# Ledger of designs, part 411: VHH binders against q9y6x5

Target 1, 379 residues: q9y6x5
Amino acid sequence: LPPKLLLVSFDGFRADYLKNYEFPHLQNFIKEGVLVEHVKNVFITKTFPNHYSIVTGLYEESHGIVANSMYDAVTKKHFSDSNDKDPFWWNEAVPIWVTNQLQENRSSAAAMWPGTDVPIHDTISSYFMNYNSSVSFEERLNNITMWLNNSNPPVTFATLYWEEPDASGHKYGPEDKENMSRVLKKIDDLIGDLVQRLKMLGLWENLNVIITSDHGMTQCSQDRLINLDSCIDHSYYTLIDLSPVAAILPKINRTEVYNKLKNCSPHMNVYLKEDIPNRFYYQHNDRIQPIILVADEGWTIVLNESSQKLGDHGYDNSLPSMHPFLAAHGPAFHKGYKHSTINIVDIYPMMCHILGLKPHPNNGTFGHTKCLLVDQWCI
Key: E = the ipSAE of ESMFold2; O = the ipSAE of OpenDDE; V2 = 0.75 times the mean of E and O plus 0.25 times the DockQ between their complexes.

## First folded at step 17 (VHH)

Design hb11 (framework vhh_8dlx_2; at its last look DockQ between E and O 0.92; V2 from the best seeds 0.00; counts 0 for: pae E 3.5 > 2)
Fold by OpenDDE, look of step 17:
Structure hb11 (fold): chain B 379 residues (1-379), chain A 119 residues (1-119)
Amino acid sequence: as target 1 above (379 residues)
Amino acid sequence: EVQLVESGGGVVQPGRSLRLSCAASGFTVSSNWMSWVRQAPGKGLEWIGDIYYGGSRFYNPSLKSLVTISRDDSTNTLYLQMNSLRAEDTAIYYCAKGKDIESIAFDYWGKGTLVTVSS
């Protein structure tokens, strides 16, 4: 049988949730599969960039989705969660579902994964759902499993996306034990639904399933705010992205804007584009603005308006609070194996290997995931 | 002790609606895979639908009647709403509890409730 892979993302599932909360269904999933305890994601640690890194194996500067909100100075185009359908933003890379679909006797399916409802390189997933946050997990699960089970040519790669626990993390903060317990229990139950449905359809034994996330969540507070209006007049710049990494487009001399911001707060680093630390791999793209502000963990960049978020993400990708996890089950994976850490870009070459696809040039290292796979040597 | 008790069955005219209840004891409905099945006279068991741990529901695509499965956590009760009933829907209706996440079998059944659709 041709290999099949389902990639599932629960947005904003911080890795240490697994240590601090109970997940009976997920633990059963892990027990019969593998766990990577920490996945180092890409900078910035936001939804669109990291989901695209998972399926391309590229840093943000390379695949071109550098934030949830972007601006291209040449075309004057804007990108946002409500305006993400222009292939212009996605065409700097080739996601795995496109690669898969271009193979003979294969098709791809997607339920709400970022970019899957957009024709990329003139190719759109054979089966997909337009993004709609109001669509239930049940409906998404029903469609994905139907496509995996009944499609011709067969669906060999599928994605499933869910917005929790990110939304709740923002609302309650990750340190709210009461509310987050409720939310995470629901997530675990949904994982149970997924597994049960796959078993009922006879897909479980032959389907490779990866459950992962794009980023974590850090606790924010009204006591940890950085007000830019206290440092610079709003007329001197255009804000492309705000917190915790602000993208600044100067309306006056860049140096002058920089000088006004560089000492704005001891809890915020200000970088000219050319001075962005190399470890971020966040420099070599025209969509990165001339100045970026990076708030310290747990600090929020604001304007005059107050933030309602008690949790946020997008911070330094070295912070454990920003790290998601990866669990996997299926014929390609060992049983009962735990691994400490991988990079999020490492997922792509692994998935390509599982599916027998030739990977496009990427930043991942296949060697980092060898120990997860039954057909590889682990040394 | 685990127990499932169906209720709400009876004689109903074609085109009418009926809601069946399954009162569970000895376990938590919301923590388990639950199913409705029926058996018409002289026929085998027919799967109606499932409700899973997270509340996801799946139904038999061959059903002619409109059905909705739901549950009430506060009362630990499973429901089956049936609309536009036909004579062919005459059967004993059972609720069943799934074993565990590793199994696709049932470990407990109710005694069933008879639904007769007749003019």
Scores: ipSAE 0.808, ipTM 0.923, lowest interface PAE 0.5, mean pLDDT 95
Fold by ESMFold2, look of step 17:
Structure hb11 (fold): chain B 379 residues (1-379), chain A 119 residues (1-119)
Amino acid sequence: as target 1 above (379 residues)
Amino acid sequence: EVQLVESGGGVVQPGRSLRLSCAASGFTVSSNWMSWVRQAPGKGLEWIGDIYYGGSRFYNPSLKSLVTISRDDSTNTLYLQMNSLRAEDTAIYYCAKGKDIESIAFDYWGKGTLVTVSS
């Protein structure tokens, strides 16, 4: 059988949920496969950037999806959740489904992974669903498994995206044990549905499956607000993105805007673009604005005092609360192996190896994932 | 003691709808994968569809537009809604419980309920 891979993301699944909640289906999946307990994601720890980092192996500055909201000063283009399909934004990198389906006798399928409904380098996923959050997990699973079973040329790479537990994490906060228990139990049951369906179709033993996420979630509070209106007049800047990493385009001299913001709150770091810490790998792209504001964990940057979430993400990628997990099962993976940590950019070269693809230049390190794979010796 | 009891069968006219019930005891329906299967006179077993742990449902393609599976956690009951019935739908209808999370086999079957579609 040609090597096949299904990549699954449950958005906003914080790594320590595995220790703090019961997951009988996911734990059974892990028992027969591998677990990476913490995945160090990329800064900023937002949905679009991290999903694209998984499939390109690149830091955000290198793949060009640097936030969920972006502005390009040269072209005057805006990117947002509702305006995300212009290939301009995505064309600074080549995601794995494009590389895969350009191979002889291969196709790719996607159930709503960010970017899969966009023609990147004039190539769109061979089978895909246009993004629509109202489409049930059942329908996404049905489409993906139908494509894996019934396509010519065969689907060798498939993706599946689900919005939970991120949506509920924002709504309730990760510390709301009662609500998050119900949400996470539902997620575990959906993982059970995935595994059960793969078994019923005869795919389970010969399909490689990765279950991962893009980021975690931290608790927010009405007591932890940073009000920009108390520090600077709106007329001095254009706001490209707000919280927890604000992207500030000055309308007046940049140094003057910086000086108005630098002492706004002890719970916010203010960076000129050239002063952004090197460890973020978040500097060398025109879409990164001249000033960014980075809130401390659990703090929310606001313009008006009534607008607030109970949980959020996007913070410093060194924070354990921002880290997801990775689990995998299939013929390429060991059984019963646990690994402490990898970088999220390491997933891409591992996936390329499993599929027999030549990776594009990337920031991942194949050696970091060798211990997960049966055809490799641990270093 | 695990038991599955189907009900709601009987004689119905073509074109009508019918809802079958499967009352479960000794286990929680919503914590298991469950199935509906039928056997027409003189024929083999025909799979109708499944409902899984998280509520995902999968149907025999030839029946997909005609049937809906659901469950009610408060009564521990599995349902099969059938629409636009025809003579070909005459069969004994069974519900079945999946064995466990490590298997695709069934370990318990109901005794079945007969549906006769006749003018």
Scores: ipSAE 0.413, ipTM 0.793, lowest interface PAE 3.5, mean pLDDT 93
ESMFold2 (binder alone), look of step 17: mean pLDDT 82; pTM 0.825

Design hb12 (framework vhh_8dlx_2; at its last look DockQ between E and O 0.98; V2 from the best seeds 0.80)
Fold by OpenDDE, look of step 17:
Structure hb12 (fold): chain B 379 residues (1-379), chain A 119 residues (1-119)
Amino acid sequence: as target 1 above (379 residues)
Amino acid sequence: EVQLVESGGGVVQPGRSLRLSCAASGFTVSENWMSWVRQAPGKGLEWIGDIYYGGSRFYNPSLKSLVTISRDDSTNTLYLQMNSLRAEDTAIYYCAKGKDYESVAFDHWGKGTLVTVSS
């Protein structure tokens, strides 16, 4: 049988949740498969950029989704979660579902993974759901499993996306043990639903399943705010993205704007675009604004309004609080193997290998995931 | 001891609705996948639907429009709502507990409740 792969994302699932909470369904999944305890994601550690990095193997500067909110100065276009359907934003890369679908006797399916409801390089997933946060997990699961089971040509690559525990992380903060325990239990139960459904359909033994996330969550507080209005007049710049990485488009001389912001807070680093640290791989794209502000972990950049979020993400990608995990099960993976860390961009070449696809040029390292795979030598 | 007790069956006219209950004891309904099945006179068992751990429900396509499965965690009870009943819906209705998520088999059944749809 041709190899099949289901990629599942639970948004904002911080890696250390696995250590601090109980996940009987997920642990059973891991017991029969593999676990990567920490996945170093890409900077900035936001939803759209990191999900696209997973499926392209590229840093944000390369695939062009550099934030959840973007502005292109040439075309004057805006990108946001409510305005993400223009292929202009996605066409700087080729996601794996497109590559897969262009192969003979293969098709791709998607349940609300970012970018899957957009024609990229004039190709849209054979099966997909338009993004709608109101659609239940049940409905998403039903559709994705139906497509995996009954499609012609067969679906060999599928994605499934769910918004929790990110939404709750924002609302309650990751340190709220009571509320987060409840939320994470629900997530574990949904994983149970997924596994049970696959077993009931006879898909479980032959389907490779990856369960991962795009980023973690850090605790925020009203006592840790950086008010930009205290440092610079709002008329001097356009805000493209706010917190915890602000994208600043100056309306006056860039140097003047920079000078007003550079000492705004000891808990915020201010970078000219050309001075952004190389380790972020966040420089070589026109969609990155002339100035970026990077708040320290747990600090929130605000204007006149205070943030209502008790948790947030988007911070330095070296912070453990920003890191998700990866678990996997299926014929391609070992059983009962745990690995410490990989880079999020490493997932793409691994998935390509599993599916027998030639990967596009990417930033991933296949060698980092070899120990997860039964057909590879582990050092 | 694991027990499942169905109730709510009886004689009902065509076009009417009926709600069946399955009271569980000895285990937690929300921690298991549960099923409704029925057996009409002279026929084999027919799967009606499932409810899983997270509450996801799946139905027999032939019956989906007519049935809804739910559960109450506080009372540890499984429900089957049936609408627009027909004569062919006459059967003994059973609730069943899944064995575990490693198996697709049931390990416990109720005694069933008879539903008769007749004019």
Scores: ipSAE 0.885, ipTM 0.951, lowest interface PAE 0.4, mean pLDDT 95
Fold by ESMFold2, look of step 17:
Structure hb12 (fold): chain B 379 residues (1-379), chain A 119 residues (1-119)
Amino acid sequence: as target 1 above (379 residues)
Amino acid sequence: EVQLVESGGGVVQPGRSLRLSCAASGFTVSENWMSWVRQAPGKGLEWIGDIYYGGSRFYNPSLKSLVTISRDDSTNTLYLQMNSLRAEDTAIYYCAKGKDYESVAFDHWGKGTLVTVSS
């Protein structure tokens, strides 16, 4: 009987939402499983990079998805939220669903996790949905549970992705208690649906389930804008990504562009690529541009003087507001155990252990997660 | 204190549609998983479908194209829409409340509403 794992992400679920809002279904899930209160994610704290870090165990510089917007100068290729299907971008790493389905008598299934509708190393998830944000949670849940229950060879690794609370966090900001309470209540009800369905299908006792997220969310304001147009002419650079980490490709002498930007705002750090702090692990990939601009928490880099966002993410990964949580339940996990923190890259080697997979070289540390697992001596 | 009252049954012609209601009191429908079940004359119970906390719905595969479950949180009411009714759909229709979030069993049933499909 091979071990099975379902990995679930609710995008933009800030760790301290668990303390500040009511989650009866999620809290019951945690009570019967494990909780990691804070997961330290990777810089930059954006959706595509962090989802790929979870499934590869690699820092962004190593897996090559270094932002939600990227440019490759050699091939002239662009990557964006609406242009993410070229395997070129994804092929610098091997995600866990590829490794899993290459094992004898195993399949993988995916409902919308970033990258699962792309043939990475000519291999696409055995069962998958093409990304479409209009597909309901009900349909995603129905497909993933059908594949877990009825596939040959059996699905042993499955993923499920949902866009909230990220979308609403951008719209309202994390400090809007009224709107975020309504949004988070809906999320908790969907977690209830997930658990109820697994019980109804007889999967609950023997399926390992991880519920996590890629990043948090911080409050933005029209009073906290950094206007690049006030500091530098557009003609001196190509803008690859804007906020809160801007990626700048100089069109003129790099030092000249740097000097025009370095004193642009006291609320923005300007780094030459070689000067990016080592703790970010964000230097050794050609997709990282020669100059990056890192806004302070809650500040927005703009070209014009207004912004429509009330919440954002992408900031320094040391910020608690950027951290998600991780909860898990199943035969591999202890019951009622709470753990303070892990690194997001630690999730991959833990998942490989649960599934009996040999991990590719990665940046995770299995020892950081072993106290979550029943088959490990913790102390 | 918990009550489930089905209504909307009666005699209908084959090929027509019918919507059944289940008025709930003593609990909040959206905080529970809910089900529709039917029993044809001389037959056992047949599961029709469920609706969960967040509104996810799951149906008996043999009925999936013929039925739709919905709820109205403002009136605390569960609905069953049935289309293209046939003589085989003659049954007593029940709504049922799930026991709790840790169970697959029911703890409360309505008294049922009779649907007779006859020309």
Scores: ipSAE 0.606, ipTM 0.866, lowest interface PAE 1.7, mean pLDDT 93
ESMFold2 (binder alone), look of step 17: mean pLDDT 83; pTM 0.832

Design hb13 (framework vhh_8dlx_2; at its last look DockQ between E and O 0.94; V2 from the best seeds 0.76)
Fold by OpenDDE, look of step 17:
Structure hb13 (fold): chain B 379 residues (1-379), chain A 119 residues (1-119)
Amino acid sequence: as target 1 above (379 residues)
Amino acid sequence: EVQLVESGGGVVQPGRSLRLSCAASGFTVTETWMSWVRQAPGKGLEWIGDIYYGGSRFYNPSLKSLVTISRDDSTNTLYLQMNSLRAEDTAIYYCAKGKDYESIAFDHWGKGTLVTVSS
């Protein structure tokens, strides 16, 4: 049988949740498969950029989804979660589901993974759901498993996306043990639903399944705010993205704007685009604005209003609080193996290998995931 | 001891609705998947639907429009709502407990409750 792969994302699942909470279904999944305890994601640590990095193997500067909110100064276009359907934003890379569909006797399916409801390079997933946060996990699971089981040509690559525990992390903060325990229990139960459905359909033994996330969550507080209005008049710039990484488009001289912001707070680093640290791989794209503000962990950049969020993400990708995990099960993976860390961009070449696809040029390192795979030598 | 007790069956006219209950004891209904199954006179067992750990539900396509499965975790009870009942829906209705995380087999059944649809 041709190899099949289901990629599942639970948005905002912080890696250390696995250490601090109980996940009987997920642990059972891991016991029969593999676990990567920490995945270093890409900067900025936001939803759209990191999900696209998973499926392209590229840093944000390379695949062009550099934030959840973007602005292109040439075309004057805007990108946001409510305005993400223009292929213009996605066409700087080729996601794996497109590559997969270009192969003979293969098709791709998607349940609300970012970018999957957009024709990229004039190719859209053979099966997909338009993004709708109101659609239940049950319905998403039903569709994705139906497509995996009954499609012709067969679905060999599928994605499944769910918004929790990110939404709850924002609402309650990751340090709210009571509420987060409840939320994470629900997530574990949904993982149980997923596994049970695959077993009921006879897919479990032959399907490779990856369960991962795009980023973690850090605790925020009303006592840790950076008010830009205290440092610079709002008329001097356009805000493209706010917190914890603000993208600033100056309306006056860039140097003047920079000088007003550079000492705004000891808990915020201010970078001219050309001075953004190389380790972020966040410089070489026109969609990155002239000035970037990066708040310290747990600090929130605000304007006139205080933040209502008790948790947030998007911070430095070296912070453990920003890191997700990766678990996997299936014929391609070992059983009962744990690995410490990989980079999020490493997932793409691994998935390509599993599916027998030639990867596009990417920033991932296949060698980082070799120990997870039964057909590879582990050094 | 694991026990499943169905209730709510009886004689009902065509077009009416009926709600069946399955009271579970000796285990928690959220710890496994649960099913409704029925057996009409002279016929084999027919799967109606499932409810999984996280509450996801899946139905027999032939019956999906007519049935809804739910559960109350606080009372450890499973429910089957049936609408627009027909004569062909006459059967003994059973609830069943999934065995474990690794198996798709049942390890316990209720004794069933009889539903008779008759004018």
Scores: ipSAE 0.819, ipTM 0.928, lowest interface PAE 0.5, mean pLDDT 95
Fold by ESMFold2, look of step 17:
Structure hb13 (fold): chain B 379 residues (1-379), chain A 119 residues (1-119)
Amino acid sequence: as target 1 above (379 residues)
Amino acid sequence: EVQLVESGGGVVQPGRSLRLSCAASGFTVTETWMSWVRQAPGKGLEWIGDIYYGGSRFYNPSLKSLVTISRDDSTNTLYLQMNSLRAEDTAIYYCAKGKDYESIAFDHWGKGTLVTVSS
């Protein structure tokens, strides 16, 4: 009898795409459920950090996945898109699928959500796919629905991850209406596939489904580049991450490196770690480097004066272009309710409530999401 | 208004392959979910498989890897590729259109195309 939840992410789905493009399938989903128009995500507005914040309810400094590219000075370990399997990086928090499957008569399933193919605290998702971007949405959907429908003990929490519209957003930029219309139509059709399959399997009426994303996308340009090589020689630092938030490990006196960078561009803020604005909640972790560079929206930090990207993300989390949306449908949710905003860290305690799980200490506020839920008084 | 016309049936030898077509008019093949269904002589309807809005496909487990469903948006046509045909695959093959987003029922069927697998 336990409630079931499917958490779906379409990477890089900017909130205002809902306003600027047609989504008949997603709009039908929203009409019969709830919409949060803007989700304020965590800084930096990158894929791995924000996906982990959704499932832990923690700021990046607290869960330890502080970027897509990281370096740990004590262990000399490196983390990247292609080197993300060491549990060392993930063990500073407990994601919801671990808590869920440690309950009696429960299991968890995952189709490529970041971290679900890693044994975090010696516990890997009960059913999972190793990450491979070449695996079709069809195959991911087949596996997830098979596990939801047929597993013993039953799968009560499942995740599904898809790389679009992020990949196309980087390639074309969010302002390319022709290409993004085609890409977003395909995404809407895949949402239609998801819902249709759940109906065909008899899961639709009793499964809670959250469709959300990790961040948005902003337009880039070849005439908005910040060339670090024009300001500082490579010999003075080790580059841990580049754009739009560069992570700088000084090789010489930190003050000298800071002074060479502080006036490099009027379109970039340079912070010593202790001076990073408190509103970022991005200071108290050893994986955050001594100097960070934060580019203005639409600006790209480069070394060689060129960039292949026409869209990017990772900028200040106060920027509306960095914000995703959240939609949800199922027995736990109201029908036809629209909510203006929540924080991305609020999703975790809401999911714990739906599943009957005790949340670990986290940065979310359950009260921010109670108006979405049928079992709560909305003030 | 809505019409579905199957073609490509006929007599084939066991072990051979055949591709059936379903030409659609009055709607776009990507705006709804669609199916292939067959009826062997003296038997009821047997579901072969579905293709959904975004191209996700689901098959009858007993026919998986024997059949492939596809569609071509530019010609508004649904296809069924059948391989390693057996005598038990002798049937009338129908394409069908899903009723709407909210339902799992069909609202339109083709006339069917006969496939005979000759020993």
Scores: ipSAE 0.583, ipTM 0.857, lowest interface PAE 1.8, mean pLDDT 93
ESMFold2 (binder alone), look of step 17: mean pLDDT 83; pTM 0.829

